# VHH binders against Protein PLASTID MOVEMENT IMPAIRED 1 (PMI1): the designs that were tried, part 13

Target 1, 154 residues: Protein PLASTID MOVEMENT IMPAIRED 1 (PMI1), of Arabidopsis thaliana (Mouse-ear cress) (q9c8e6r131to284)
Amino acid sequence: LVRIGMQKLSCLLSVEVVAAQNLPASMNGLRLGVCVRKKETKDGAVQTMPCRVSQGSADFEETLFIKCHVYYSPANGKGSPAKFEARPFLFYLFAVDAKELEFGRHVVDLSELIQESVEKMNYEGARVRQWDMNWGLSGKAKGGELALKLGFQI
Short names: E, the ipSAE of ESMFold2; O, the ipSAE of OpenDDE; V2, 0.75 times the mean of E and O plus 0.25 times the DockQ between their complexes.

## First folded at step 7 (VHH; framework vhh_8ghr_2)

Design n01 (from m04 with S58Y; at its last look DockQ between E and O 0.87; V2 from the best seeds 0.00; counts 0 for: framework grips)
Fold by OpenDDE, look of step 7:
Structure n01 (fold): chain B 154 residues (1-154), chain A 120 residues (1-120)
Amino acid sequence: as target 1 above (154 residues)
Amino acid sequence: EVQLVESGGGLVQPGGSLRLSCAASGFTFSSEYWIGWVRRAPGKGEELVARISGSGDYTSYANSVKGRFTISADISKNTAYLQMNSLRVEDTAVYYCARDSPELYSFDYWGQGTLVTVSS
């Protein structure tokens, strides 16, 4: 019922997982992975291949692509722009062999990225956008950072 | 019995294209599994090239092939494909099709591989 009158837009989310870096020496040798999933459900979780920490860094060099849909209310032609329904994705680093370890979780709303892009498209006309993300890690990985590049195309 | 059979390898010049196929049997493509392409060049270790979820909704690429290679799947045929464009000499390798474990930590089944040689 909430989506009555809304339109569906196909979107390809790209997540370039660059590296987990500045990790404590105590993490050397651990195999790490990055997980991307919808915030509200575990269904459809996407993970990188494991990468072993060496000298405080895990270089993933892998890009994940996620086909998804976003819903929006179209512009009414009277000055109200299109309004997108929230599509939050959850990102987190995990240890393959030590799943009890937590390193923090980060949320990015795809709809916000799209909204921002649409607003800019009025000026730049580009359909593809990319955002560099650098998130601090917690727990045993405190002091470390997870570097990603987020993009999408519609 | 789970089986993966690769085909489509061969000799190609730099800048050329090849399309590899991986016919799977003994299981059906589903969200439970990922199908991947892994290559092994002479004297080098294994390198993940690309992966695709059983549903086809999710894909993954190594940066070394991103933009040049495209992984796809025909669920009705239980077959995965790797379209390789703009091939380079360094792409020379035996390409293996493999099924990823449900936990996506390793591959549990492998094909016999198909040789791709990029040479002028």
Scores: ipSAE 0.876, ipTM 0.943, lowest interface PAE 0.3, mean pLDDT 92
Fold by ESMFold2, look of step 7:
Structure n01 (fold): chain B 154 residues (1-154), chain A 120 residues (1-120)
Amino acid sequence: as target 1 above (154 residues)
Amino acid sequence: EVQLVESGGGLVQPGGSLRLSCAASGFTFSSEYWIGWVRRAPGKGEELVARISGSGDYTSYANSVKGRFTISADISKNTAYLQMNSLRVEDTAVYYCARDSPELYSFDYWGQGTLVTVSS
């Protein structure tokens, strides 16, 4: 892939996987994991160690780090902002011993996180590089939520 | 014969640092295998500390050690390392190097362990 005139930004994506919470009682005893991967390919996937559901919660308390890069066109001197190429990641909860169960999938584009961080720095002087996420679960986990904290480092 | 040999344990004061090493033989680091550090404190069960992929592109840490410990690997030496900074009394444990098989969601080969004691 040739990207004429674009620069490469090396990033470290951080995913603090806190817990899956408010799970239905039918899920107690399941071993759950959280997977993060590039949306375009299965290559580059990482997942938490399994955590067993107890009393409607799986408390992962594990942080995943993923080395990646984002291509961008730098801001010009006429006030045109930097433009970042999309870098979507797929996030999902899974049951280790019952892979047929589906609990929903979520997409986060790292380029959008970077863009927000740049915009906040430019207009407010604030460095925003961490985001709390509480995602509603679906399927057999309906009513539950997945709690994550996302971040990046340059 | 798959072997994992830890070294680098010892006694250190709170706030100090240690570097653990895990020399692997009988297999080569790859994307199929990760190396992890697991610790066992007296009277406690096993606790994941950190994991690294063979490429080094993916790591994970227990939240209790994130920001203080760094896992790394040297492919040419088939060796993984755990740099432990800002050590606390609660980090006292036997630290085991283990091979992580992600498709099995488990550690299949373990070293003998190295004792880390953090005490004033």
Scores: ipSAE 0.641, ipTM 0.867, lowest interface PAE 1.3, mean pLDDT 86
ESMFold2 (binder alone), look of step 7: mean pLDDT 82; pTM 0.823

Design n02 (from m04 with Y105W S106E; at its last look DockQ between E and O 0.91; V2 from the best seeds 0.00; counts 0 for: framework grips)
Fold by OpenDDE, look of step 7:
Structure n02 (fold): chain B 154 residues (1-154), chain A 120 residues (1-120)
Amino acid sequence: as target 1 above (154 residues)
Amino acid sequence: EVQLVESGGGLVQPGGSLRLSCAASGFTFSSEYWIGWVRRAPGKGEELVARISGSGDSTSYANSVKGRFTISADISKNTAYLQMNSLRVEDTAVYYCARDSPELWEFDYWGQGTLVTVSS
């Protein structure tokens, strides 16, 4: 019902998983993965290949591409910009062999990225489609950080 | 019985292109599995090149091949493909098709591999 009158836009979300860094020595030897999923459902979750922590770092060097759709209300031509429905994605680092460990979770709304890109295109004449993300980790990985590069294509 | 059969390997000059195919049998492409390409160069370890979800909705690439290689799948044919463009000498390797089980976090079935040689 909420989507009545809304338009559907196909989107390719790109997630370059760079590295988990500055990890405590106690994590050396652990195999880590990064999970990207829709916030509200585990269905369609995407994960990196495992990467082993060495000298406090796990260098994933992997890029994930996720096909998805966003919904939006078109601009009315009277100065009101297009309004996108929220599309929150959940990102988290996990230990492959110790899934009980939690290192924190981060949420990024794809619709906000798209909105920002559209706005910048309108104001700056250029479309920005990449964001560097550096998130602090918690739990056993406290003090560490997860580095990602997010982008999208529509 | 699960089987993966690679084809399409061969000799190509630097800058050239090849398209590898992986025909799968014994199971159906679905979101439960990923199909991946893993290469092994002489004297080097295994390197994940690319993988695609069984649904075709998600893909993954190693940075070393990102922008040059494209993985795809024809679900109706239960076949995965690896389009390799702008090939480099360092891309020389035996390329294996493998099924990835996300639950096991490892490849559980492998093909016999196909040799890709990039040389002048």
Scores: ipSAE 0.854, ipTM 0.934, lowest interface PAE 0.4, mean pLDDT 92
Fold by ESMFold2, look of step 7:
Structure n02 (fold): chain B 154 residues (1-154), chain A 120 residues (1-120)
Amino acid sequence: as target 1 above (154 residues)
Amino acid sequence: EVQLVESGGGLVQPGGSLRLSCAASGFTFSSEYWIGWVRRAPGKGEELVARISGSGDSTSYANSVKGRFTISADISKNTAYLQMNSLRVEDTAVYYCARDSPELWEFDYWGQGTLVTVSS
């Protein structure tokens, strides 16, 4: 369903999944994955291939590319700037063979990242932005961290 | 019967390019089934190279090949491709096309493999 009166910005979300690290010894041997999806729906979920934890680390070293859209209201003649509609994505670590385990969930709103990047491109032309993330894990993985690099292309 | 048939392997010098093909039969590309490329070098285990969703809307690459390799699909021919540019000696391996079934969390059908050798 289109959003009447809005323009569509087609994006390619990039998620470089580096590693889950500093994991407790009790997690060694588990096969982990990282899932990325729209917060409001399970459609379009993308996951890394499973990585086995060895010596407290699962080294994914895998980059996911996800086509998506962000809708916005263009700037008007009354001096109002363009306004981007929220586009939250949900990120979480999961255990392939132990689905009951929960390690925490994290939300990133792509519209906020686009806002900064688009405003900068008005002066310097098109460019890609990247954000390094180091998220603390919870549950059985408490004390560990998930390292990712997020970005997008237009 | 699900079948995957690879082609396009060969001998290439460092810095060269190759294009691998994977013709699929016995299933149709969909969001339920993806196609992936996995490689095995001598003395090493399986290494993911790239995956593509049946719709083509999502892809995945090992960081070691990101920016050099491009996976694509021709849905009308039920065929996936791997464009391999800027090849390095460490890319030498047997490359397998495999079906990725996310519900199975594993590749469940494999082709016979095609050898790629990068050497001077």
Scores: ipSAE 0.577, ipTM 0.851, lowest interface PAE 1.8, mean pLDDT 85
ESMFold2 (binder alone), look of step 7: mean pLDDT 81; pTM 0.808

Design n03 (from m04 with E103Y L104E; at its last look DockQ between E and O 0.92; V2 from the best seeds 0.00; counts 0 for: framework grips)
Fold by ESMFold2, look of step 7:
Structure n03 (fold): chain B 154 residues (1-154), chain A 120 residues (1-120)
Amino acid sequence: as target 1 above (154 residues)
Amino acid sequence: EVQLVESGGGLVQPGGSLRLSCAASGFTFSSEYWIGWVRRAPGKGEELVARISGSGDSTSYANSVKGRFTISADISKNTAYLQMNSLRVEDTAVYYCARDSPYEYSFDYWGQGTLVTVSS
């Protein structure tokens, strides 16, 4: 429970939810949302406002900002680099009026994004890096994609 | 009895700023309920502006206002705020404070609205 030698890094995760697109015609008229949460708990889950599918697309155009933290062991003089503890987030599209439908789940570990940024020496501005994601959907939405942009700020 | 009362609207020039307030009563801010701002331009439909979780840990913005508007809450006063900077003529609307119910995926209680006019 106690993280001796680890430091707490406060982060602001940004999730720009652009659209769910290329959806089959059978989904037109559904109200969709996108949920983001820690993989291990539903507590603190964040979701977009619902958007209705029209012509195979639900255009969210909404950005979520989520305060969170990542623990890490700092680099030392013996050549041990900084090491970040896993911080996985779960992302999924859902139908607000048909919760039994599943369209796939996607996991992004914030610690891996931070580590990648450190290794690439991306240190400019308040936002370290942006990742454009275009995730394939499954189930009734197979063939469709969820488009979003991830970022974080320390 | 849930009530939401907006204030702070008015006339402002393009590039100017306004701060809207939403005093809530009949419920307390919590992680369960979000408070949001929704706007309606004359003769147009509703547009989400911003939302904040009752704990203040999470926010959401329409992409059209992201970076210009900031939502915040003062839990001790049971009041939410919308700081509106770099205002444009297209921001002209009646701004409503509303409670976002995660169980209904909709706004269930609304204020009466406050008019913001951006014009020279």
Scores: ipSAE 0.654, ipTM 0.868, lowest interface PAE 1.3, mean pLDDT 86
Fold by OpenDDE, look of step 7:
Structure n03 (fold): chain B 154 residues (1-154), chain A 120 residues (1-120)
Amino acid sequence: as target 1 above (154 residues)
Amino acid sequence: EVQLVESGGGLVQPGGSLRLSCAASGFTFSSEYWIGWVRRAPGKGEELVARISGSGDSTSYANSVKGRFTISADISKNTAYLQMNSLRVEDTAVYYCARDSPYEYSFDYWGQGTLVTVSS
């Protein structure tokens, strides 16, 4: 009912997982992974291959591509731009062999990225956008950071 | 019995292209599994090249091959493919198809591998 009159847009979300770095020495030797999932459901979750921490860093060097859909209300031609329904994705670092450890969670709304891009497209004409993300970690990984590059293609 | 059978390897010049195939049997492609390509070059360790979810909705690439290689799957044929373009000498390796679970954190079944040689 909520999506009555809305349009469906296919989107390819790209997540370049660069590294988890500046990790405490106590994490050396741990195998880490990065999970990307829709915020509201675990279904369709995508994970990197495990990467072992060495000298305070886990270099993933892996890019994830996720096909997804976003919904939007089209512009009405009377000055109202297209409005996208929220599409929040959850990102978090996890320890493969120590699932009880938590290092923090981060949320990015894909719809916001698309909205921003669409607005800029009117001026710049670029169809592909990329955002560098550097998130601080918590728990045992306090002091560390997770470096990602987010992008999408419509 | 789960089986993965690779094909399509061979000799190619730098800049050339090859398309590898991985025919899977004993299980059905689904979101429960990922199909991956892992390569092993002479004297080097294993390197993940690319993965695709059993549903085909998600893929993953090593940065070393991103933009040059494309992984795909035909669910109806239970077959995964690796299109390799702009091949380089350093891409020379035995390429293995393997099954992975996003929650197992390891490949549980492997093919016999197919040799890809990139040489002038």
Scores: ipSAE 0.878, ipTM 0.945, lowest interface PAE 0.3, mean pLDDT 92
ESMFold2 (binder alone), look of step 7: mean pLDDT 81; pTM 0.814

Design n04 (from m04 with S106Y; at its last look DockQ between E and O 0.94; V2 from the best seeds 0.00; counts 0 for: framework grips)
Fold by ESMFold2, look of step 7:
Structure n04 (fold): chain B 154 residues (1-154), chain A 120 residues (1-120)
Amino acid sequence: as target 1 above (154 residues)
Amino acid sequence: EVQLVESGGGLVQPGGSLRLSCAASGFTFSSEYWIGWVRRAPGKGEELVARISGSGDSTSYANSVKGRFTISADISKNTAYLQMNSLRVEDTAVYYCARDSPELYYFDYWGQGTLVTVSS
């Protein structure tokens, strides 16, 4: 599958995993991890070291860096902007010793982060930015949240 | 037999730099095995410092060292490195190289440790 006219952009995705917070007391003692992977494959999946829940929180305080590629069509001289092919990543909290538990899945498309960064540079002259994410959890973790910060480098 | 041998520890002043090495034998770096650095300071438990995948494509860092420390690997030498910059007194510890088995969620083989002392 040849991508005629597409260019390859080498990226480094950064994922600062801060904490899972406001977890029900029934989750105290569980060992949790956070997994990040390409949506289409488990190959190259990265996860945090396990953190035990104490007082409703698992404090990961770990940053993951993942090399990846995003394909794009360059801007043309007729005003068509650069167009980035979707590069979705899947994020989820998991219980190391109870993998049947599901706490929700979250998708972030790196191409959309790149596009937003380009647009802010064009309008505001802003530098590449960090995105703070706070995701509501589901299942046994309902009422809790997963806090992380995303970024990328070219 | 799996072996991990650290080197490069020593005394350095705050703000200084140091490079640790971990020579591995008995296995090759791969996606199945990551290499990590773990430290133990006096009066403190073990703290993850950094990890690198066998392919070198993925890394992780404790937030306390992110931006100051860089983990890398030289596959041809079967050796991992920890470049430590902007060192602080709280970085004083014995640093261990360890093999990380991500599917098992623990370090199964450890080196002997190398002492890093950061003092003015």
Scores: ipSAE 0.579, ipTM 0.848, lowest interface PAE 1.5, mean pLDDT 86
Fold by OpenDDE, look of step 7:
Structure n04 (fold): chain B 154 residues (1-154), chain A 120 residues (1-120)
Amino acid sequence: as target 1 above (154 residues)
Amino acid sequence: EVQLVESGGGLVQPGGSLRLSCAASGFTFSSEYWIGWVRRAPGKGEELVARISGSGDSTSYANSVKGRFTISADISKNTAYLQMNSLRVEDTAVYYCARDSPELYYFDYWGQGTLVTVSS
């Protein structure tokens, strides 16, 4: 019922997983992965291949592409821009062999990225946007950072 | 019995293109599995090239091939493909098709591989 009158837009989310870095020496040798999932459901979760920590860093060098849909209310032609429904994605680093370890979770709303892009497109005409993300880690990985590059195509 | 059979390898000049196929049997493409391509160059270790979810909704690429290689799947044929464009000498390797179980975090079944040689 909430989506009555809304339109569906196909979107390709791109997540370049660069590295987990500045990790404590105690994490050396651990195999790490990065998970990208919808915030509200585990269904469709995507993970990197495991990467072993060496000298405080795990260099993933892997890009994930996720097909998804976003919903929006079209512009009414009277000055109201298109309004996108929230599409939050959850990102987190995990240890493959120690799943009990938690290193923090980060949420990015794809709809916000799209909205920002649409607003900029009106000025710059660019369809492709990319955002560099650098998130601090917690738990055993405190002091470390997860570096990603987010983008999308519509 | 789970089987993966690669085809499409061969000799190609730098800048050329090849399309690899991976015919799977013994299981059905679904969200439970990913199909991947892994290559092994002479004297080097294994390198993940690309993966695709069994549903086809997600893909993954190594940065070394991103923008040049495209992985796809025909679910109706239970077959995965790797379109390789702008091939380089360093792409020379035996390319293996493998099934990835996200739960296991590794490939549990492998094909016999197909040789791709990029040479002038």
Scores: ipSAE 0.882, ipTM 0.947, lowest interface PAE 0.3, mean pLDDT 92
ESMFold2 (binder alone), look of step 7: mean pLDDT 81; pTM 0.820

Design n05 (from m04 with N63S; at its last look DockQ between E and O 0.86; V2 from the best seeds 0.00; counts 0 for: pae E 2.1 > 2)
Fold by OpenDDE, look of step 7:
Structure n05 (fold): chain B 154 residues (1-154), chain A 120 residues (1-120)
Amino acid sequence: as target 1 above (154 residues)
Amino acid sequence: EVQLVESGGGLVQPGGSLRLSCAASGFTFSSEYWIGWVRRAPGKGEELVARISGSGDSTSYASSVKGRFTISADISKNTAYLQMNSLRVEDTAVYYCARDSPELYSFDYWGQGTLVTVSS
């Protein structure tokens, strides 16, 4: 019912997983991965290849591309801009051989990024956007950070 | 029996293009698996080049090839492809097609590889 009258937009989400850095020495030797998934479901989850921590860093240097759809209500021509349905994605670092360990989770709503882009497109006409992300880690990885570059194309 | 067979390798000049194919048999492309291209250059270790989900909805690229290589799949043909553009000398390697498990811990099946030589 929520999507009645809404339009579907195809989107390509890009996630450049740069590195997990400044990790404690106790994590050296661990194989780490980064998971990107829809917040509400594990279905369609995408993961990096495992990367071993060395000298406090796991250099993934991998870019994930995820085809997805966003739904929106078009502008009504009466001054109301297009409204996008929330599309939250969950990002987290995990240990391949120690999945019980948690290092924190981060949520990014793709619809918000798109909304921002659409607002700017009125001036720039660009449909490709990118955001640099640097997220602090928790748990055993406290003090460390996960560096990503998020982008999308519609 | 699961088999992966690569083709399309050869000699090309820098800046040139090649298209590799990986024909899979013994299993069907699905979200259960990822198909990847891994290359081994002379004297170097293995490097993951690109991966594609069995559904074709997701792809992954090494930073070294992003923007130049494109991985794709024809599910109806159970075949994956690697379009390599703007080839560089450092791209010279044996390129292997491999199947990755859902857990992405390792590849469980490999092809015999196809040689790509980029030389002037």
Scores: ipSAE 0.884, ipTM 0.949, lowest interface PAE 0.3, mean pLDDT 93
Fold by ESMFold2, look of step 7:
Structure n05 (fold): chain B 154 residues (1-154), chain A 120 residues (1-120)
Amino acid sequence: as target 1 above (154 residues)
Amino acid sequence: EVQLVESGGGLVQPGGSLRLSCAASGFTFSSEYWIGWVRRAPGKGEELVARISGSGDSTSYASSVKGRFTISADISKNTAYLQMNSLRVEDTAVYYCARDSPELYSFDYWGQGTLVTVSS
């Protein structure tokens, strides 16, 4: 195993792509998509169906489910909690018909979301498995935002 | 020749369940071809319902059906399924199976449609 002493956690990453909003008027009429992929490779990238910008908004309203794995070292019983190996995912808005346009990229590490969920259950008694994200866009989309809701299932 | 044939539509009461089938021919399910369900209610435009990759590794759902509908595929039968639970009157529509080509960002082949009516 390339991860000696680690265990494998099978996860289903959920990405609810709500909208790209407050887009500059110059973007009206563009067809946009949202791509989600592992940071290290474009293989297995998943994307929304395209959505045309109208009145400064592209309303995707589509939830993507992506199978993935996170490796971890279990808790050792001496006060060392489980440690999860990094599993970064890359998220970005793109223009279907103008791939040269860049609107910014965002990284979310699934291992950090899992770790936060475990820690909040242990320290606060709360279970957090849903995260609302509102990311500022850049480039020709500056001033706009991308709204997502992230989660995972085991 | 690519063909998609839907079946399983019908009349059901609110809260009920139906399972739609889409038998595909002229291509095999693969990582390059996804299968989707699109619906059209009377007097309304087309709405994406769900998609599944040919490998089964990825799915997507419209927010309106997430948690109630499940898309799946049986590669050995070259058939996709849409399990519809907790049906509501607003789910009444003609449901179309379509082949999704992510490279083209569109559905390129469509079935004939199957009517689902949710009514007491």
Scores: ipSAE 0.493, ipTM 0.816, lowest interface PAE 2.1, mean pLDDT 86
ESMFold2 (binder alone), look of step 7: mean pLDDT 81; pTM 0.815

Design n06 (from m01 with G102P; at its last look DockQ between E and O 0.78; V2 from the best seeds 0.00; counts 0 for: framework grips)
Fold by ESMFold2, look of step 7:
Structure n06 (fold): chain B 154 residues (1-154), chain A 121 residues (1-121)
Amino acid sequence: as target 1 above (154 residues)
Amino acid sequence: EVQLVESGGGLVQPGGSLRLSCAASGFTFSSEYWIGWVRRAPGKGEELVARISGSGDSTSYANSVKGRFTISADISKNTAYLQMNSLRVEDTAVYYCARDSPYELSSFDYWGQGTLVTVSS
């Protein structure tokens, strides 16, 4: 991939993994993890420590920080804002002792989070750089949800 | 073969700071192997504190220490550090440096001898 005419923005993605909740009773006792990786490659993938399901919940309470780059084209002189190249990250819950189980995959494009932050034009260190996510799970975990808080720093 | 040697523990007052060091040998910091800090208070189990990838590109913190503790690594010295700021009484524990392999089912497979951190008035 060639990034002619674009600038490089160093970025730190933060992923606060709160809990997997409302899990079916059949999942009690499983050890779960949450993996975050660039969609393009498994290199640099990060996962939480294992967390055991008890009474339908795995309470991770762990924050992951992932260094990455986002390329962008600077704003033009006609009032158009900067344009950021896609930077998709893949998120998924997994069972450490039963890797064949699938609970769904979720993609978040960091460039879209940055774009949203820029467009809202907030000078205060407000929640425009933090997004609360509550993702529905599938497969054996259907009916449950994964609670995360996403953010970034420049 | 694999050895981890901690240093820097001691007595400190609440709100104070302390820096722990972990010298590693028998493996190199890499994307395959990480270094972590785990603590154990008397009569309690092991609690994650922080982890860092060998490349330095990724870190992880327990929410209880996020924003107060910083893990870092000097790859050229094969040494990891834990900067502990705004210390609280509940941070009192023996702190262990441990090797973390994020690609294996076990979370920590090699441990240092531990260094005691006491936070008290």
Scores: ipSAE 0.546, ipTM 0.824, lowest interface PAE 1.7, mean pLDDT 85
Fold by OpenDDE, look of step 7:
Structure n06 (fold): chain B 154 residues (1-154), chain A 121 residues (1-121)
Amino acid sequence: as target 1 above (154 residues)
Amino acid sequence: EVQLVESGGGLVQPGGSLRLSCAASGFTFSSEYWIGWVRRAPGKGEELVARISGSGDSTSYANSVKGRFTISADISKNTAYLQMNSLRVEDTAVYYCARDSPYELSSFDYWGQGTLVTVSS
C-alpha cells in the first residue's frame, strides 16, 4: 500500500572492496570477507572472496555489482522533486573461519546516494557516481579500517 | 552428479576477444549458488576472475579484469559465460569454471576441467 503511486527504478550498485587495513597483528593469518546485504533481509547477500590478512592488511581488489530496485514518487512539476524510498544496505567485515567475531556494521542508504546524484545531475549531467568510504572497525579489528568505493548506475 | 564443462578457449592475439562457456549439470542455477571463473597461469596460483549469482542479479570481478571481462548466465540453459575483451598476454591461463558453496559464498566446491586461453602475438 505504501508504494501505491510510486515508480520503480532499476539500479546497479557497485561496491569496489579495496582493503581492510591497519588491522592488529593478532589478526594476521585470518581470512576475511566483506558482506553486502539489504539491511532488512539476508536474502540476496553478496560476499567477497576470502582474503588473508598479512602485515595488518587484507587487499581484496574485488568489485561487486548488485542489481536492485528503488522506488520513488515522481516530481509533481510544481517544484517538488522526486522522492526516493529508503533502500538501506548493510556492509560488514567478517572472518571466514571465525564468524562469531564482530568487527562492526555500516549502513548506506542507496536512495540517499541516488537523490544526491539526481540533484547534482541537474547541474553536472553525470549518470555515474562514486563515493569513497573508509569505515573504522571494532572488536578484534579495533584500530583498523575498511576501504570501499560505492557507485551506482541507473 | 554435479558437472561443469568449459569451452571456448583457444589462441588469440593481444587485443583480441574470446567467449568462454560453462555448461552446468547435476544442479540448477539458483540464488543458492554462484558460478565463477578461476584462472591459473603457469607458475602462478589461482586467481578469481569473475563470479555471478545463480539468479543473475549479482556479479563480481577481480580488478585485473574489470572493464574488460563480462560474466553472464543463461538460466534457461544452465550455462554461464565469460566474455573476454581486450585480452592481454598476462591473461594467458587455464580458465576453470567453478560452483560456489551453497552455504558459503567464499569457496568453490565443484570445478570443471578447465579450458586453455593463450594470448600471444
Scores: ipSAE 0.822, ipTM 0.918, lowest interface PAE 0.4, mean pLDDT 92
ESMFold2 (binder alone), look of step 7: mean pLDDT 80; pTM 0.804

